# Designs tried in a protein design chat: VHH binders against Guanine nucleotide-binding protein alpha-13 subunit (gpa-13). Part 2

Target 1, 348 residues: Guanine nucleotide-binding protein alpha-13 subunit (gpa-13), of Caenorhabditis briggsae (q4vt39)
Amino acid sequence: GCNSSSLNKLQVPEVRASRSNTPASQKSSDQSYSHIRLLLLGSAESGKTTVLEQVRLLYKQHFTESEYFHRRAFIYHNIFKCIKSLCRAMKMSDIGFADPINMGRSQSIIADEENHYGIFSKELAEKIKCIWADKSMQSLYARRSQFNLNDSAAYFLNNLDKINTLDYKPSDRDLIMAYVPTCGVQNVIFTASNQSFQLFDIGGQKIDRRKWATQYEGIDAIFFCLAISEYDQKMNEDMVTNRLDDALKLLETISEEPMFATTPIYLFLNEIDVFCEKLDVIPLSNYRKDFPGGDQDDALDFMENLAVAALGKRDKSLYRVYRCIAIDTQMMAELLSTVFKDIMKRKR

## First folded at step 1 (VHH)

Design a13 (framework vhh_rezetamig_d1)
Fold by ESMFold2-Fast, scan of step 1:
Structure a13 (fold): chain B 348 residues (1-348), chain A 129 residues (1-129)
Amino acid sequence: as target 1 above (348 residues)
Amino acid sequence: QLQLQESGPGLVKPSETLSLTCTVSGGSISSSSYYWGWIRQPPGKGLEWIGHISYSGSTYYNPSLENRVTISVDTSKNQFSLKLSSVTAADTAVYYCARLPSDYGRTLYDISEGSLDYRGQGTLVTVSS
């Protein structure tokens, strides 16, 4: 299984509703552990899982063979989900393939109801490669506003031959790009600059303020991940609710929560690369009528102002805003180092 | 108000199929806002995600269990079920049914018990002759 003695130790201490004290309690943290406690928030597609994985890789957390096996399985699953979503988008948009043979290949992929947690057959891999290489598919991918797709699709689809081998073991880069869920891991305990930290991921769940208040007492800082590239996307559950609006409402709710009134929020405006690429094809003003136009820097400033507005009347000393690409390990190493130093300085 | 309740046999013989049903009361299973899933906890081990299902019938399974697991939904009875085939002693665990927000994402292996908005009380299933 994916749960080993190492994973059990990494999960201790876990934060659960049944183990939390009431607000009337004076216990603010587990006295058995002197960690700085960090709460990781954002939707599952915000890059939250990627930030968690970067912390694990940058601060030398060990992976078991079982964990690699599960991550490999989800890489295949996510590749197939991505290509299937692209094929559905081609059909929904009534866009013809440049190679007519790819229409039949695309239909076979849409009709394939398997989860594909294993290596692809030679026939399936060839279908995927032919579809991905299609000029009309590449044009649709550049304008993907009408479908939900993991932004790492190009990385894996471009490297399918390398990945689709029986002895494939995901590299650190592959793990970062995959957005693979961590089996059995509820939090990460790590050391930076001789200080112990514990990072809690609550899995992007909808807000239950009562449950959060009892489970996450003694949080020292909040990491909030916001995928600004989702300005043009709708929630797949209803296809009506704008993803960015939903995330901004979540940020507003967190910032207004009384238990977090004095807790600093470190806001990660993620996917700035995808955002800038989309601006060349999908105008921000089509989705944000109050955007006056401008270049990429003007658009980034506009998005940052939207996020800061969602923080409400929060004191400027109680938040920091960073633009990032969560899959960029060097950028994340520099940002996380800066963030951890700021948190440690606040404890002085 | 919303309650989830597991039901099914507490003893299953090796090589047979484990079958459990979750009955949802106080709310509708036909909601686009939620997934409905199964998790288990073997004695002395942590929580293991088995899989989940959408209101529309789309299923997502743990890769280690995928070839043995089937999850189905019956919206007319407000129920969803788990079938786990070819069981062994390693499948002995407390099994929980749970509600998960649909905006959480479609792959859920890093859940804690505390991350579940609503779950059943759990049912112990022992695999023994």
Scores: ipSAE 0.000, ipTM 0.142, lowest interface PAE 17.6, mean pLDDT 75

Design a14 (framework vhh_7n9e_1)
Fold by ESMFold2-Fast, scan of step 1:
Structure a14 (fold): chain B 348 residues (1-348), chain A 128 residues (1-128)
Amino acid sequence: as target 1 above (348 residues)
Amino acid sequence: DVQLVESGGGLVQAGGSLRLSCAASGFTFSSYAMYWGRQAPGKGREWVSGISSSGSTIAYASSVKGRFTISRDNAKNTLYLQMNNLKPEDTALYYCARSPGPESKHSFDLASSGMDVWGQGTQVTVSS
């Protein structure tokens, strides 16, 4: 439940300093120069935080020491939560470890109530490595997409020795794979093609419409992230509402908002890889009765049509739809370049 | 147990100064971004300022920018707010908060959950 303290986070003017790789002589240093203002929206777990991280990495030279420290702490915490979740999954599935000693190791991990924001002890690191290497654990992890297990777990667990050092500094790839939570409002100023942009994420905060008139006047474009892979999932809040239906309702609400009537919406249909992986084992027709069947391309076309329908009567010139994998840096580099060029063309 | 304890509030005349402190315990203070918020009588909570875990990134609400300074001492597990040129409109209960901790759900956007730990607050009253 949101309270008044959540609403006040919208007043955060900037959480991060800009570190654009554009030469200083071409950057606006004058406060009288305006940025092209971009609003990042989407449901929790839509990939919007990953899109924000991609913008930061592709259009900024590097992170600050504080940002690396913050992300390093969450990488350790997420690794521990991943292995603990996997141990619980083994227990719930009544699957025995290939090495019986790992049963005791797994139980000690499940019983460990620490948050582990720092480097792991030698004993803990050894337990984690032994559990992860177990053949039964690897078999469970191979089925992760069917059980909503995190796809980044293998990336970090396979590299634990490299990560578990006092001087560890996350690489750009580590930062993208981390799924590090953000706090409050994220505001990123960056330069692309000699144009200054400001991208901000208000999170899932509920907003007084009166505050929208003040805080979102002058928004030049909306980036809306939609995880199409969630077609089979329910909201944790009620265990009834389909996650895709919730996201489509949010998109409909934003598209119908009078203050955004002439604001272009860029739709990022995210997680197309996970979506395609699910189709062979979880039929789309079980959740969408109007889907007539077909191959993966037919299913992707169907999902794109659902998203476009949620835009309602919006003029075709005021939206673009893109299929993406937000964690794929090369794909995102090409896609974001195309998007920023389209936005700049609208401002000419 | 995670605990945040604010101090330093009081009654001050317009144009005056106060320094607030927040003592943190029960968690690794140096790993979290920290925030100051306030709530005036009959109004909702307002974000005032934020500081990254190392202290290198700082942000302020437009209403306090140039007058307030946020800082932290990670060795002492303490967050500070130096308030200068106070106005009657600054009258509020001031509280500190830490950034939310990561959830067991992956790909969770912490911004959607807001701040996860708040202190009891310290009252600041600015006379006209």
Scores: ipSAE 0.000, ipTM 0.131, lowest interface PAE 17.1, mean pLDDT 75

Design a2 (framework vhh_rezetamig_d1)
Fold by ESMFold2-Fast, scan of step 1:
Structure a2 (fold): chain B 348 residues (1-348), chain A 129 residues (1-129)
Amino acid sequence: as target 1 above (348 residues)
Amino acid sequence: QLQLQESGPGLVKPSETLSLTCTVSGGSISSSSYYWGWIRQPPGKGLEWIGHIYHSGSTYYNPSLENRVTISVDTSKNQFSLKLSSVTAADTAVYYCARVPGDYSRSGFEISPSNYDYRGQGTLVTVSS
């Protein structure tokens, strides 16, 4: 690959320089560029990944082949986890399958301990399709919010034949609908209204708080995603802690950070569609004694007030609250445009 | 069945570079579904995440070790390796190579030991003159 560099002495300093420069260059580049630096925070399944993917889609960032391959693997994994969860939900609810043969298929899927990061065998794909098409399964899925089921399950299961091919490449819609785990820190550089932005995604709650604080320096704004639909759900990590309570406590902690005393927080109250659907079946008052009752707008106002209360004594000029459906590209285009304009006004 | 095996010197002198290799058998490092990483346990202390790598060469490092650590992958040999420079007595530990699936609920700068799918038996590295 490069012209006339056959001398060992020339290669050793270059290798050491590249290695030495990787962390210093990353930090220096983050500090040296005129990027507005955005920190994306929220609990698992809050819509953080979806917001990041909407930014990439709307502001024309390229996905690498490795990123497509990684996302493709987790699409298969999530389809299998979804069908397995649905089979467990059928067993838990003691509802029988309309086709008795699907009981045996369901038991087979529950017993399958593989993660299924690759294309499904013909036999497994047929089992999944038969189970998904079952009338009792479809009735259970209509009540999916009661069972903590993946909201994208119908999208992927309805498209299984398209997805289960060796040449499958996820579409922009597939990427938005997918729950894709992240490792470490992700970032995206993009341009909006002739201004360069860099969006950082810090995943997980296993991180040491001192390490979080080292990542707070130079942040111009925080995007905090909160799935209000999770009011009736427990954390997968412990199966005890209410997901909404965990998210509100995390928001409180971030709002109280001294490094963020003058940093604006943009709250994305996500999954308002799922939230409103749940209210028709699962009363908010069963989980929030302080909710006095009312219609869907009253419930949304109540949830917004909980989020604002978690911000504590924060100045009203240093936060904005938005109700959204992160998977709705048109809604997100309008919201993100509004948010970026607000951020730019703060920097002038 | 998947097996991971650490190899490298059990004794490293202070200021030198610690170099370990992990050999993967019964599975492919070129899997799109997994990252491959290193964790260590100093005597009498808990497990510390060092870093992990994707088969493309994309790396994530513990910020506390970032200036000293390099992880690389050789898909042709089904191996990945760790280099830790400028070692001191504090780097004395049992070192494990591990397979790690991405988990968004557990993602961040540190990967909990409970999130490792498979790990090797571990190799003791003593930093001493």
Scores: ipSAE 0.000, ipTM 0.110, lowest interface PAE 19.5, mean pLDDT 76

Design a3 (framework vhh_7n9e_1)
Fold by ESMFold2-Fast, scan of step 1:
Structure a3 (fold): chain B 348 residues (1-348), chain A 128 residues (1-128)
Amino acid sequence: as target 1 above (348 residues)
Amino acid sequence: DVQLVESGGGLVQAGGSLRLSCAASGFTFSSYAMYWGRQAPGKGREWVSGISGSGGSTAYASSVKGRFTISRDNAKNTLYLQMNNLKPEDTALYYCARGPYDSSRHVYDLSESGFDYWGQGTQVTVSS
């Protein structure tokens, strides 16, 4: 279940229409022509969807009822998917639940083949709450990176009573914390500092990348999201390719694209909090032989240097690198403001 | 909401020294690159120096390199410019300016791009 936009960067603001015996007519819009056009790229789960939601929230784009319904549905689905993954991880760990009755509850969750895009029954909500509260489950979740689990799971599971109601409307925080996959091509128009921007968002999964080249025409700047915390993770598509290696190769490909030879790239090195948390448990040197050791700042410097190296021969004036936490709205407000001002100065 | 207040300017003889200060408020000072710029009478604004949010990276205009030192005290929300071996051509109104958002030690461009806010300036006059 995903929706794609029929709009793309190749469509012109001015359209000519004519008939056999009628003069051609053309529509134009100064507002459409004044848009600075941004392309949002990154692999799946890089944080680009979160960046898009931050733009919508910070620059006061309102969600339609359909968009709220769709996001609410995915919040329920993601909660269920997450608790099911946690139950599977408990089974694989061969560590018993602290409360033995949770073993039966867990088995019930694993056997449940429904997608759960709607509100949970009282029985299901109680099972989920009991499983999540289990002390052995909480210990497993503390090691979640070993099981490739979503870091936002605790937020929703801790707030299940508030969200599992008939009248639930996602808060701004809920929308930022929700993972809603982008399918195909989406675009949004917003205003910052009295300048109109149009942001194009394209799905980051391998199957969606075939659509990327259709959006290259007329781009003023690229936002490239890279989750540096993925240094220890493999791609779901093959379970072999390191996620960071895939992202770096993708960045290299975009930087070498002839259409982008003079287009600035804004790199968002995302999930620096998760990255720093992981370093204490999973040494970077296990995955990057060239890392000489050091503290968290040295590791961040090393990751930034890897990303810059992937840009190749690109002129230093044609890129910016930012360390960020995409779910941190205050940080993103300051960062995006700085980025939009830099872009506007390039167009003066 | 953002305020930048420069101080420390004055009259000095050629070969002398001055230390400029800029007191910042209304934002998370350590998260932004900071700049010093100047404008001499009848001339355009000139970038003088830049410093990253952490203070780990600095850059200087060729006209001041080796004579001026930019620094910051993030605990005091204060930016500094130590000016040594001053020359008559250094006579100008000196401004501090807020640069781009920067939590990194590796700022790749500390030049004129990204200015958000400028202070009112402090006058430096070098005689001789």
Scores: ipSAE 0.000, ipTM 0.301, lowest interface PAE 11.4, mean pLDDT 79

Design a4 (framework vhh_7n9e_1)
Fold by ESMFold2-Fast, scan of step 1:
Structure a4 (fold): chain B 348 residues (1-348), chain A 128 residues (1-128)
Amino acid sequence: as target 1 above (348 residues)
Amino acid sequence: DVQLVESGGGLVQAGGSLRLSCAASGFTFSSYAMYWGRQAPGKGREWVSGISSSGGSTAYASSVKGRFTISRDNAKNTLYLQMNNLKPEDTALYYCARAPSGSSKTAWDLSGDSFDYWGQGTQVTVSS
């Protein structure tokens, strides 16, 4: 779960919501909306928050200093969480470190129970760099799809010296690459082609989903994110439910919602790059018995068909499906431009 | 600078065949889905066919399904449309277009207003 009060107490300057962490329902007292209202939905780690960050960056919305500090704290936390997971994976494997001294370094990382929302000490930063540079560790990371690791780990670990400074301020790329859980309801107001939009983001974890219905009123379009690369992964909340099955059931539930009977759904099949990388080492047929085999395009078509099937009896005019890499800013720029133009045509 | 140049149009009798080509330059052709659209005299643009970046997936408008075949040669940066059993109602200016990054077959069925780049077109006239 996201815990901003815990973050504020862990040697991080107190952060405050600077723009809006306001439920859409709080604004429903004014039934005349000046903005086209978009609801961003998806499971945790589906890429929906990355889509929100891309919108902020592409459409010139400025981050506040408190927002930068909040994201900076989670960047440190994510780096430490990733290196600790890698160390645990090394310990459970038959692969030893290429440099024997890294075994001791790895053990100290595993024993460290701190959440690390702040700058790393010189000693800790050197341990992390030495472990990450180890040839056996790099071989393990090449098989990262087997460990349920955040794909941004290499980006941040390769840039640790730049990030581990007291005056570090996340770059636009750093903000896109960071995984920051959505606390409550966040929104962004932006302008595209002289049209004002408001995009609402709400937590995708099962506990947060109980609040989704409070945001349904007055929505003009839904953005639904599915990380198709999660076909081999289980939910953190129960450790038994397949992540893709959970996402497909969630999409089915949203598509069947009476309030959304005439609301278009823009479906973002995210992480197509990670998905294609996994297919060679983790066959889709191991997890989807109805996949008949084939190349990467056959697998992508199969996944798209699963998502379309989850939309049920929804009229084809009320959905669009896109394949994307949410962290690819150029791809997202072209895709979002197309989506916003389509939404505007529906309002003519 | 994106350039799309269509060729292969002409006058043909009903029941005949034509093969259209579209030469693409100024972008990484193999990374984009591509489509063919057409505009008949006095009518709006109609989507005809689409093809994925690799060529593995194709889609067709119901009016041309079974008669037209879309294909691509990524090594030559060229898109093709094989048109068989042509009908007078196929008379139109045929355009190729670059789909936005990430476009899937669901998006291809939308008329070309959502696509970023169009070629100049090649005229196809089918006599009765």
Scores: ipSAE 0.026, ipTM 0.495, lowest interface PAE 6.4, mean pLDDT 80

Design a5 (framework vhh_rezetamig_d1)
Fold by ESMFold2-Fast, scan of step 1:
Structure a5 (fold): chain B 348 residues (1-348), chain A 129 residues (1-129)
Amino acid sequence: as target 1 above (348 residues)
Amino acid sequence: QLQLQESGPGLVKPSETLSLTCTVSGGSISSGGYYWGWIRQPPGKGLEWIGHIYYSGSTYYNPSLENRVTISVDTSKNQFSLKLSSVTAADTAVYYCARTPGESGRNAFDLSPTGYDYRGQGTLVTVSS
């Protein structure tokens, strides 16, 4: 199963089958040193999956050609789902398209029940591009939190011509930006600075959280991902609960867990770029009455203070707080290196 | 609590159709918010997603298997099934049935599956003459 690997390796049968006996001719050595065990937690869409993909890319770097092909399929599927949701949001908002022709295009997208795991036809790609470029659509996307819209949609839609080619191979950035379904409970083993780590990833949706307690034993550190940009969004599961409130309550619950009383929590305050962009059009004070106002740095400080408050009476030596953009590979490389060194220092 | 159990033949001849059934106990397939599907792991390889189904009959398939795969649901028996046609030795794998939560993407207007929260123990299927 998904037991010991977070990678879904789809090998080419003729190449891998012919080489399936070759590795057996070389003496494999088992590792005899213990892994530092890391538990990756966070609500759905917190950036948790993106952090896992960054670890896979930065420390594992063993994606096969078939894995790229599989992920390519989900990139197309996600692009189509995103544009369809945007079209539905336009219809629900009763806002007319700036170009009246886009109303008909939007209706055809909404009526299209295909899954679109493959490259888009020229006609479909043009419809998508015209809809995305519409001034009214861009205005609605600026208010995307009110409609629970995907924040990564702009990346793919802005690059549709590059992505929609027969020879397209997802870049590392494309893989990080993509939403690809995971196998509930996954783990990945990797090495950093001659130390072996095992990172356990558990689904962040409410239904998946029932599985979290099964992984609590023997954890050396917790990575908790919190998307601060969600301050204005509602949970998909009920459409009434504020996503940030849910995430803060979840963090409080994890921090109060008796099994984690002496376990360090590394808190990743994710999507600071999206958060700062949203502040320009959606005031934080509309959702947090105790925010006294200020610039983007004041708002970031306020959000960090909310997260630290959720940790409760936890000793300051048992947590670290980092502001990040999980999709920024360079930032994540530096951040993860710092985090892993801190964890290793605790084990000395 | 919820349990999923695979059943079907452990041996299938090349060119024939593989048929597997998943029996769900401790919960209902007619539960909104969930998709029910199949994944497989060939010997020495990673997991490969096959497809999934909503209890209404709506299906999503891996493009590489789309022409050969059919997933169906029988809500009266609390079961869902996989048919994979024209099998070859490359289809030899451990097959798992699984439940995937829906409505969990960033957009409430999209019902997109994401990972799985329950799976069966797996059943080995060997394609051999």
Scores: ipSAE 0.000, ipTM 0.135, lowest interface PAE 18.4, mean pLDDT 76

Design a6 (framework vhh_7n9e_1)
Fold by ESMFold2-Fast, scan of step 1:
Structure a6 (fold): chain B 348 residues (1-348), chain A 128 residues (1-128)
Amino acid sequence: as target 1 above (348 residues)
Amino acid sequence: DVQLVESGGGLVQAGGSLRLSCAASGFTFSDYAMYWGRQAPGKGREWVSGISGSGGSTAYASSVKGRFTISRDNAKNTLYLQMNNLKPEDTALYYCARTPGESGRNAFDLSPTGYDYWGQGTQVTVSS
């Protein structure tokens, strides 16, 4: 058979219990099994999928062979998309590359219409490395929020040689750092403190509002992820709507949903590290005219107040707000432990 | 506008071979990793094999490794699955799928972008 791929040596068996893309409710043995049901919500790139992946890693759920292959593909895709966006940004700026040769390299990247879900050729990998190392490019990356880039771009670009090999298998860290779009309904069943939980991610589901209400039945708590660092970014589809405004409107809609009137909402204000980094070069007041000024703590307080305001007239006992970095496994382990304990106390 | 059409299924005896094809249209085929999946009656969906956009990387489920070979012809926008030494347990509806596209929209965006596309499938039945 001539299996030439080192992916064929992956010794991770497919385990059904970890994840499902099935949108319909399952009438199976779980009707008699007492799960606390959790719903993950948030805009694309809010960190909701990263939270689900942290749960899988922290509570020892297996990734399937298909999921490793899929994530590997999106790691390459994200690297190429990132470098291409940066090259376009350099062209739109009046800033030239520090190394003039990178102008030609950048033009070839911009002209490349492939999505690159596979390993890069040696020539392409060298172009990417040279462009990324350019001093003018690094200066532009400080303004990365203007280009709608994944916050893990530097992680992968700095490790390109390790990633760009036929034998590459994503590490646990690589899986957490990768942005992988949600398709359908992803769910994971896990145990924490002798309590069974089921976590759902509905990011890719394509149904009307009436059918979505059916998916809301039996939810014990909502995890809402909000990337506060997106205060200066626009939605990809229209390039007009502010990403934070879109997320706040979504939060408002969920908080006003009658089926969630007594359901606690756990707000994860994500990417506080990226947010604080951006404040030094992109003033919050440029995007939020009602921000009175102040230091990084004042800005974080302001963002938290915006999120709480979006909850409307919701009783204070029915929400919690946490500042986090979803890709920080240690922080997420401590945070999730606190959240699960709070949920358990509510249900008794 | 994205369309995936599978063909090549049929009835075959144990130990036999079949070659499945998936004709893709409505997108730049070489830009996407592609999968073959299957679903037997009364069972959930099972991932069978995957191939990168260039064809340089392949992966297989342990149940089919060494018996099945995935390949693609980017000039013809066609994905293939060569199935050798077929077993009764290989009886299933076989379908191809495209990896999800990029999405930057709100979680409640109902637009068709950013999710896997699946074909209608082609039935493979292995006797004896």
Scores: ipSAE 0.000, ipTM 0.203, lowest interface PAE 16.6, mean pLDDT 75

Design a7 (framework vhh_rezetamig_d1)
Fold by ESMFold2-Fast, scan of step 1:
Structure a7 (fold): chain B 348 residues (1-348), chain A 129 residues (1-129)
Amino acid sequence: as target 1 above (348 residues)
Amino acid sequence: QLQLQESGPGLVKPSETLSLTCTVSGGSISSSSYYWGWIRQPPGKGLEWIGHIYHSGSTYYNPSLENRVTISVDTSKNQFSLKLSSVTAADTAVYYCAKGPEPGSHKGWEVSSAGFDYRGQGTLVTVSS
């Protein structure tokens, strides 16, 4: 038999919610005396999950079979979610499909309430390929920044035949592009520059935030992820709250917590590429009336100033601000190296 | 605490049907939040998805196995099962029953845990005369 079999113990389904999760990583933090302890915070879809995957890729390098199975399932789900979002965007636009048959295919995708965590049937895969290849769909995707469409859709949809195979195993790039969400609390132990670190990740949803200030003692630094590209988007939870405003309020709350008064905060202003693309079609001044106008650099400076203002009266020595593209592994390698060196200098 | 346990014969003859059962304890299969399914690992190969069943009653099978695979659930016994017909030596593998993640909505993301190993322990099935 295979002695590397996974644990067969599971939590009771359906009755568990984020607020009911026991933070295993908090107990690990209380017992970990040799690691520099890092807390990873941010709103849902802030790039927090992507930063965690970059740390795994760059420093930890190893996934269990269960982790690959879990991530494979979410890749299929995300592909289906992406095509369904694109079909909905097409329906909400004045643009009809170039091939009229794709209107019926698109309607069937929109009506499909299955989660598709498994390999697609030949029929479903063919519907997806036909919809994606449609000239009107490709035109809509070229204008994706106008419609808040996922940038990773082309990566997966262009490679559907490779991904939708019996023996498919996600590559490191596939895992980064997948945007697999974190849920509950998890931790990663890794080594950088001969120093051991432990990174604690907590869910970015509003109900998970109840645990943030009370769960983590002895944190050495906070990584806060902020997707600046969300300046024009509303929260899925209520459909009225601006995503950037929610993230800035969250950052303010964390910075004001007495337990983090002397804890350095490393701000990752993420999705600067998507932000700059959006500026050309969705003016920042439509959402931020105090933005005086200017070029992309002026807009980036304005967003950085908003994030710094949210830190309140925090001493400048207790924060750093970085602009990044979390899915860019080379950029993240350089950035994380700089961050870890700064943290190590603080720890004598 | 939930536990998944595979059971069935460790040896199956070529051309016969492989039947495995997964017993779920400490919780209910009839949850609307999860799928239940089977994966396997042949010797020297990667992990291969066989199929799964959703809360809606929908079943999804690996297309290469579709004509030979049936997954069913017995909510009264809190069990789900795999039947794989017309087996050959190529079907020799460690077979795992598994619980899938929550369906990817806001509520779905809340219950899914990437740090939690949620497969059964696995059972070796050898196809040999």
Scores: ipSAE 0.000, ipTM 0.132, lowest interface PAE 19.1, mean pLDDT 74

